# Designs tried in a protein design chat: VH-VL binders against p56860. Part 15

Target 1, 255 residues: p56860
Amino acid sequence: MMTAEVRTPEQGGGPLTTEPRAPRSAPGHADASAPAFGPETDPRDIIRWALAAHPDLLMPSAFNLNGVVLLDLAAQAGYRGEVVFVDTGYHFPETLATRDRLESRYPELTFVTLNAGASPDDGQTPPDLYASDPDACCAARKVDPLQRYLKEQGPSALLNARSRDQASTRADIPFVEEGGARRRVNPLAHWTREQLEAYAAEHDLPVNPLYFDGFLSIGCWPCTRAVKPGEDARAGRWAGKGKTECGLWQGENKL

## First folded at step 21 (VH-VL)

Design c75
Fold by OpenDDE, look of step 21:
Structure c75 (fold): chain C 255 residues (1-255), chain A 119 residues (1-119), chain B 107 residues (1-107)
Amino acid sequence: as target 1 above (255 residues)
Amino acid sequence: QVQLVQSGAEVKKPGASVKLSCKASGYTFTNYYINWVRQAPGKGLEWIARINPYSDNTYYNEKFKGRATLTADKSTSTAYMQLSSLRSEDTAVYFCARHGKSGWDLDYWGQGTTVTVSS
Amino acid sequence: DIVMTQSPSSLSASVGDRVTITCKASQGISSYVAWYQQKPGKAPKALIYYASSLQSGVPDRFTGSGSGTDFTLTISSLQPEDFADYFCQQYNSYPLTFGGGTKVEIK
């Protein structure tokens, strides 16, 4: 009667390597010289102020929900400047189609697309860089082209579609940011996703159709997936890569 | 240096078509809209249309809809305007111009192309 | 269409004079006004954008002002090379429209 010693598997609870939380990019310092805007301030009033203070204002956009809403509000507020988009060569066809629809809907705005003719096979980056080094890929295909153009144009301020509800890293985004090369104006800082969706529906805005398929934040196709119910809107961006931002709003290359 | 160089003078009969060219240099062609503006002898400026060379998106003055057609060739950095069903009233200098820093101001202009429509 | 009424149609001035040209829009156009200089047989040259912003390389004797419906181009001290035609343009809405022009002639 050989008593089989049930070797209790030692649960080697390997220490949960707390992956160092990517340093919270220091929230842009609120510009104290800007008007005291509040959560109830109409974004159009913020845009009107920005236009008056910065007639050379430019609007970078990736034509996500926030971007589409901001574009409509800006047009209503009297913006007639450039909407600047970077073609990374990795955009969804639906994103490019959304840009085209917006350009047709808002002929009063100037739609500028950088990196014309960009392709995965254009030789700008190795074909697998998005997988091996997504930071380097974003730097080369998105950040650098935009920075070069902004350096050339030299705008005194940017009109951004960022909101606090987009990500935990944006929880404290002010209406007006100072520091760096120029001011950053965030008229939608306090708008919730629900407010944005309601506005887009009310005004029949051309939102990227992928949004309705669960792509709540849309970038390049290799680095973007749909999110599951209950997931963070940006969980589908660079999933599994430990990356949460493209680099436009962080570090020395901050817009 | 930014330059817009236009094609040479044209003489056409009424009812004919003309196609003008505007070659851009000194900047990224696809980053800026090209506008077309004309000026009749001793008259003011009249805006015709604009094109985005990247997307080929166009917008026309209603006065020229159906007669003016804008195109752009990215490979040669050249914008084109075709004007059909020419009339004596179409006699003018035609300019191409780039959109400017603040929107639809026009910061750089071609030298102009004279189009004469005569029987 | 937005009508830009430019005045005067012509003026005579001497070197050193202050010259003022006005443009009135038929409706409110915010600050989306540009000014151009044109010499005989040449293309227009951009001077001012967004009502008051000076184009690069343009002398500071040129100043633009105004908002809404009334706009002004001022040459503080007229130089010999400033004798030309001047045009205003609105770009608030399509179609883009121009003033009728002002000829600045030597007195």
Scores: ipSAE 0.915, ipTM 0.955, lowest interface PAE 0.5, mean pLDDT 93
Fold by OpenDDE, last read:
Structure c75 (fold): chain C 255 residues (1-255), chain A 119 residues (1-119), chain B 107 residues (1-107)
Amino acid sequence: as target 1 above (255 residues)
Amino acid sequence: QVQLVQSGAEVKKPGASVKLSCKASGYTFTNYYINWVRQAPGKGLEWIARINPYSDNTYYNEKFKGRATLTADKSTSTAYMQLSSLRSEDTAVYFCARHGKSGWDLDYWGQGTTVTVSS
Amino acid sequence: DIVMTQSPSSLSASVGDRVTITCKASQGISSYVAWYQQKPGKAPKALIYYASSLQSGVPDRFTGSGSGTDFTLTISSLQPEDFADYFCQQYNSYPLTFGGGTKVEIK
């Protein structure tokens, strides 16, 4: 009766190599010279301040929920300047239609569409660049066109639709950012998704219909999917590509 | 350098139509709205309409609705205004002008086109 | 429509004079006022935007001021090339509207 000693395999718990967390892009420094805005500050008052301080204020937009809400608030606050959109050639038809509806609804605003290419096959980039190198694709079709235009226009400030609730990387966005080429004003910094949705509904704003299909953050169609319940709103952006931002807010290309 | 070059002078009879052109150069045509403004002899400026050359979105002064039609050709960087059912009161210099940095200010103007409506 | 009442309709001045032109809006228009210079047989030239911002290449002797309903264009020291017509414009609301103009003539 040979007692087979069952050697219990030592579970070598290999050290969890904490992959070095990609350096958190330094949150934009709050501009200490700006008024002390708070969570209860009406975004329209922030916009009025921004207009008074920066008559050449421009508003970049991709016409997501935040952008549509900001656009309405800006119009109400007396903004009559440019809404700057980049047509990457890869936008959803619904996004372009949303732009058109907004332009029709707000004739007092100036809708500037930068043409980075009329179609994916415009020859400006390889047809598969969005798949092979999303960073290069975004640089060529989104960031560079916008940067060129902003350099040409030379606005002293940008009105942005960013909020803390959009992503973990935006959790500390201030109302007014300093540094770089210009100020960045974020009137919606403290608005939640629920507040944005409620506002959009109350004012019957033309929100991109894809939003209601789970596209909580909408970019180019090759790099955007709907998110599942419980996912981050931006989980559908460059899913599986290790990319979380288009490059507009980081590094040397920071707006 | 930004330039707007307009078509030549027009002489028309009452009831006729005229189509004016405004060719843009020195900038990206589709990035800026084109406005049309007229000036009757010895009178002030009167805004007619504007067009976004990218989206073809238009907005008209109610006074000209139904008579003025704005179009833009991206391939030639040219904006057009057609004015129909011409009257003697439509005799004016017609200008095209680009929108400016702060909204609907007009930063660059064409040289103007004289339209004379006479029997 | 927003009416822009421009005054005076004409003025005579000498080289070196300070010239002031006023526009009054029929309602509040924030700072959405532009000023233009027009010489005979020429297109208007943009001088000022957003009530007080100087257009690129315009001499600093031109200054715009005002907000709400009352706006002013000032030429601090009139030059020979400044004898022209001047117009204000509002662009707060459609339709865009212009003042009646001011003719600045040599005295």
Scores: ipSAE 0.914, ipTM 0.953, lowest interface PAE 0.5, mean pLDDT 93
Fold by ESMFold2, last read:
Structure c75 (fold): chain C 255 residues (1-255), chain A 119 residues (1-119), chain B 107 residues (1-107)
Amino acid sequence: as target 1 above (255 residues)
Amino acid sequence: QVQLVQSGAEVKKPGASVKLSCKASGYTFTNYYINWVRQAPGKGLEWIARINPYSDNTYYNEKFKGRATLTADKSTSTAYMQLSSLRSEDTAVYFCARHGKSGWDLDYWGQGTTVTVSS
Amino acid sequence: DIVMTQSPSSLSASVGDRVTITCKASQGISSYVAWYQQKPGKAPKALIYYASSLQSGVPDRFTGSGSGTDFTLTISSLQPEDFADYFCQQYNSYPLTFGGGTKVEIK
């Protein structure tokens, strides 16, 4: 249905705060125009604001827990736009199946799969590149296809599913990031993993089944393992490679 | 340059079927849903259905369920619509169109295929 | 099904005139309205999406406005190439539905 079911906004119990700010070393950037959102703000209100300000709003997703929850909230908030997934050729079958279930569940959204038909032996990269040079592999199979699409489409803003509790590298993510080629909106910035899990269970969302086997951050099968008790949710990504973030979130190509 | 090139005009008798094609070029075919819309002579536009060429996922207007069937061929970048059990009221120009930037707005349209159903 | 009631069905205007076309939805559709121009024997051409966002390559004399149920397309200074049929379309809910059209003719 294109009309999302009406659901009550979720509210956390955290303290009210003023607008999120960047570190003082860039005060003008930190204080650039953005609505005053706080930790208790319903993510759907953030999404509605973002859509009104950016009719070409685009949602990249790898269909992890955060992404699945964001997708449902966005549909409820009236989002009808693109959900963009990159086929690297190295996704688990469970991830591809999750994509298919989400498309069937949300006919009101437009699902875009970039680099369709990718496989490890398709010649895009040497067969062992994912192990020997994961940055180059990611650049060729994920970053480049997405950046080409973003350049062609030219969206003025992105809806990202990042939250502060996913990793130490994300601890300071604001609701709205200014600058660069486009504005970046993080409606789930202050949601905890426990809130995301509770939401997904309450709404019977099609979460990647590997999540329930301890795969708390799912990427490509060669670089993903289940996390151990007490580990960071992203500890299963690039284990033993000294890497905690995909190239999509780094450098001049940062989403 | 985005183009959707449709198959040629069709003349059919009542009860027959027709299969229309829509060949895409100038963009990545599997990135965009294809919608089908018709326009009877002197009338407005009527949405029929849409398909994702990547996944073959479809959604049909209830009015056309059981008669319309959408398919896509990734290897030729071509979407198809078959309409069965044709009636004179199915006489129309049939358009294909791809989805746009904000969802189901339709940013590029094919030139249309005229289907005439007459005894 | 959401009914899009478009007015007027036709109008006559001169080059340079300001033209306003309206669409009213039978229920709230947020801003999920697109506008199309169609010339005789041709496919529709996209003008506006999300009520007021201009499609690439469309002249800025075309403006869209409205939200909820009431939407307008305005041509600020009609040009000879603007004599055509115009349609609104909602895309908030399935099935996608179109207004009945407005024929803009030379006076």
Scores: ipSAE 0.838, ipTM 0.931, lowest interface PAE 0.6, mean pLDDT 86

Design c75
Fold by ESMFold2, look of step 21:
Structure c75 (fold): chain C 255 residues (1-255), chain A 119 residues (1-119), chain B 107 residues (1-107)
Amino acid sequence: as target 1 above (255 residues)
Amino acid sequence: QVQLVQSGAEVKKPGASVKLSCKASGYTFTNYYINWVRQAPGKGLEWIARINPYSDNTYYNEKFKGRATLTADKSTSTAYMQLSSLRSEDTAVYFCARHGKSGWDLDYWGQGTTVTVSS
Amino acid sequence: DIVMTQSPSSLSASVGDRVTITCKASQGISSYVAWYQQKPGKAPKALIYYASSLQSGVPDRFTGSGSGTDFTLTISSLQPEDFADYFCQQYNSYPLTFGGGTKVEIK
């Protein structure tokens, strides 16, 4: 209810992304069907539903604008569970500072940092792998640590911060995705960048300051640039490398 | 095989300090907050504080602020609690415990350390 | 501070009995309740989290229920190893607080 005007999915057409649906059963709890959520549904109602259905709910985050807004909404909705961040060794200092500010502001949440102590010279990958093979770099330093943790923890659902407005590759994401290793919940699916910015300003959220310098999607410093006017928010990710999504959102490893 | 192994029993005089240890094994130490909880003889459980071993972020029960200090050593996977200005009412078994799946539920506990404060 | 009031403080029961322990919060805590079993000289053992979710390795004769302020731990058929103290804990708000405990004794 404190959000700016609600905007429907982008009018412009991008390719639809469709994953084959695989049937899966969640252990230990009744598998509650999602209510009929719509573009006007308060994300906190979606989060409250997800918590009731999935007490082991887990929130991965890289602390981009979407992630920071989701984190605040989740805290308001009563989330007390884990917020899971992967230290790739290549994060901007601003990203690490944002993580610290969020932990201090939300003592009711449990913050988990995977791959702790990572640095460019730690020997986990060849020193120039981010340039020569960014997919392999992401696999080793981001995807693998997170997938190992998710396998160990076995959450029945994830809270993801994705919205349809972020990129053409995300134009069709639903509020709830079935299949894969676990259910995936996208409470912000229908929020626009304008709504997210308005919310963050209204609530004085600790947004990564690089966002205000045009870094609309922030990852590792070697693979991230500011976007140009009119570009897709993710156009600054892996510029010139032929990559548009992290491996976390692709194939069988899709979150 | 998650284990939290705590240091041995302590006998202290009033006014002294004690530093208790909690060594973690069978999981990644920096992924889990460590909580400290005590149980006085014949009494219930009382939460003291918790620490994130990754960030050193702490949160203390107001009752113990100024007397309890939590630290963590990543290199030895060991959490510590120091309690100062001991009184006889601090006589208790002190437990460490890690956070659980839904937040601050406590899924694994150490065996406890008995601290006796007597003149 | 949120006060967690357990009842009864003790009870006597026989093997096979259905045992019910209640815990009342002084204010709403959603479903953020955990239940623990503790035997003399031992650390608490986690049984239930989020009011009704069973911890790994805990027998299904243990059932948690409730939300808001009123919570219940039920043991459907008491076994010899179940004679112990039981505590609830809220984790909705700091400081984390525990109920006063319920001693389950052999009749």
Scores: ipSAE 0.809, ipTM 0.918, lowest interface PAE 0.9, mean pLDDT 86
Fold by ESMFold2, fold request of step 22:
Structure c75 (fold): chain C 255 residues (1-255), chain A 119 residues (1-119), chain B 107 residues (1-107)
Amino acid sequence: as target 1 above (255 residues)
Amino acid sequence: QVQLVQSGAEVKKPGASVKLSCKASGYTFTNYYINWVRQAPGKGLEWIARINPYSDNTYYNEKFKGRATLTADKSTSTAYMQLSSLRSEDTAVYFCARHGKSGWDLDYWGQGTTVTVSS
Amino acid sequence: DIVMTQSPSSLSASVGDRVTITCKASQGISSYVAWYQQKPGKAPKALIYYASSLQSGVPDRFTGSGSGTDFTLTISSLQPEDFADYFCQQYNSYPLTFGGGTKVEIK
């Protein structure tokens, strides 16, 4: 409750203030140089740096193994911001249940689900588009809703769960990607699938149960199968369609 | 233009319940948590609870747990707070507010609803 | 609960003055502080989040600083529209808590 005590800035203030002769430098937003990170760097230190440099940091997630591990590490590192998931209308029930369990476990995080109310029969796409043109299906049901949200929010950086070990198409991702509309930070860039699995088991994380049936990369149920021994983690995604990456990682406004 | 429009003033007797509304416009309602905060006359702000309108997930300040109930109606973009077993100390202006860039900061606030509890 | 101790409770100032308002947290809260302006009979208006990040549309005469336990809101050159109440808010942990407020009055 505010009391009616009188005090002037002259009596209680610091030294006499002056206006800058030139504009002040930006207050450490988007202009801070990234430290030199290496394979030994704790992902939580990368996340702490990213949050301090980018208070508007935003974490997109599909709640695969990498995403669940990153989410736990981010919570430990002090992240309070948004975890953004896109409802395509074609998620496995297990994926939606994993989302709900994560929300309940991490009340300190802010869970945002885009494209709410999506269903296969909602008219957003023709009924068979996932089979005939999976790029167009992903564009309409996943990429466009997320890109529209990112344009509206305008974050200066994203916190991504990608690691080099996930697929051949990701073998060279750095910890920090400059350029484009925003920085992209990959704290798990050098973690292996075995490290991620060990971490999740040690911390009893709510991992999508399909993962334990060989679904190493889980997307929409019409475009996802379990991988075979020796296959890349993403081999079950769009099998036989010549597609290896979601459009979210493509183009000028990629994540 | 983000706007949160709250229901009109309420006068209640001790022991009654009140249900306040907060209608959102100018943004996607289900993308943002709605928080409830009150301000008693001549006092500071007190956080009550928040709801995720997408999932109905809630988190309550322990002081209000069991008396406050948050709900959301996606079809009307409206959040609700019901406060039961009212007493004179519940006299306050009640605000709704949505989460901001850090997730727990509150970037847009409703105009407030005055609730008066008197015998 | 984290107690936010705000100082001063009130002050009187002239247009053009530099105004400084402080909040002290009862424990370390990193930079999880927001600042709000509230005019009589109105809802609070967001000014600052994460201790020093300016909300959209807020004039750059408003500056936030501090980390850990000690936080400051500064108005570099007070304008007629800045006479209001000001509140800090911590968001390190539940429940969210607010400072007691500072009334900034015209001299």
Scores: ipSAE 0.842, ipTM 0.925, lowest interface PAE 0.7, mean pLDDT 87
Fold by OpenDDE, last read:
Structure c75 (fold): chain C 255 residues (1-255), chain A 119 residues (1-119), chain B 107 residues (1-107)
Amino acid sequence: as target 1 above (255 residues)
Amino acid sequence: QVQLVQSGAEVKKPGASVKLSCKASGYTFTNYYINWVRQAPGKGLEWIARINPYSDNTYYNEKFKGRATLTADKSTSTAYMQLSSLRSEDTAVYFCARHGKSGWDLDYWGQGTTVTVSS
Amino acid sequence: DIVMTQSPSSLSASVGDRVTITCKASQGISSYVAWYQQKPGKAPKALIYYASSLQSGVPDRFTGSGSGTDFTLTISSLQPEDFADYFCQQYNSYPLTFGGGTKVEIK
């Protein structure tokens, strides 16, 4: 009576390699292609689209004419987010006063001023850096503070007040700029200076008083002058320095 | 880490004033509005006011206008709320809160300060 | 003032349940609604902003939806740590206003 040893087959339960479930990609904001906007598109509609697509939208501003107009349009369009301003320490008093007037007029918006307490002698830059190296000055006092804040906030898009009529260098600015760290929306891309002025007048917007003195583009006082009739609106920016942009919108460090 | 640390509990008589503090840390104090919100016992939340610590711009709920005063000290990263002419109905936990990503949403809150108004 | 009518005022649920809380605004407020969780003796914790955007560090079982006047917070599968009070807030217009709250209790 040969007792057949029934060799129970060792079921080699291979370790279920739980493949680490790939981190669920954050629900991709469906990169909904920007609608085809045209020159006749109401900027408010562009802003509404931008808000719907980018709830974390931020609005950098230097409170120039375009910025003031955009701010009003954005408020009307239902924007309630941040208006981000960099106090370089070299702003005109009129610019700061314009900011304060805007903040008072639009309490529904959040006015964020970066680089608080900035002054010409704050030690952030050499006192003469604006003269000796305007690029370095702008980098340190304007671009870097803004970039740091934007990096911290991580907005998916920016609402910008740029328009084609601001300067020859902006002649081809689209309504929506793709690529880079975030989307850039330019609702005023096709608005002319005349349209902006008319709108500002019609709505009694607090435009920087210096604008009416020929300061068509206003930045830091050491690097800003009034423009002459027939000059480019930005000819008064870094005049004689061979610089035309502050560095916010170009290069690897673009916003 | 972002933190808002509020002052301790207060017991006041009717008609008195109270001044609460909210010390911010872990972020640039002047970059964010501070809101004040209260919650009466077993009740909902009631917004009081907000301040921009950079510009000192304030906005008040009409209900608290004339009684609430917001201030901010940049040097200490501290926001303050003074509430005057206290009433029994002012008995509540008072919170400071930072504005958030989309406007006046409130992303970070202080731990709250209990204010008791009793005769 | 914009009135946020929150419903229900309380509900009992079990772990694993789907929970839905609603807020109705007295007027159109776009998507400017936030949701908060509050545990006893604690400050509110932000959950949702802009009606449907999840706050950083908040579990994905929390979802916000709605626009205009009707808003909803959903907890897809209630966890033990989710028993708390919940509040909606509008921030479209001043004064900022909150819903009356919803107490989520264990069944």
Scores: ipSAE 0.914, ipTM 0.953, lowest interface PAE 0.5, mean pLDDT 93

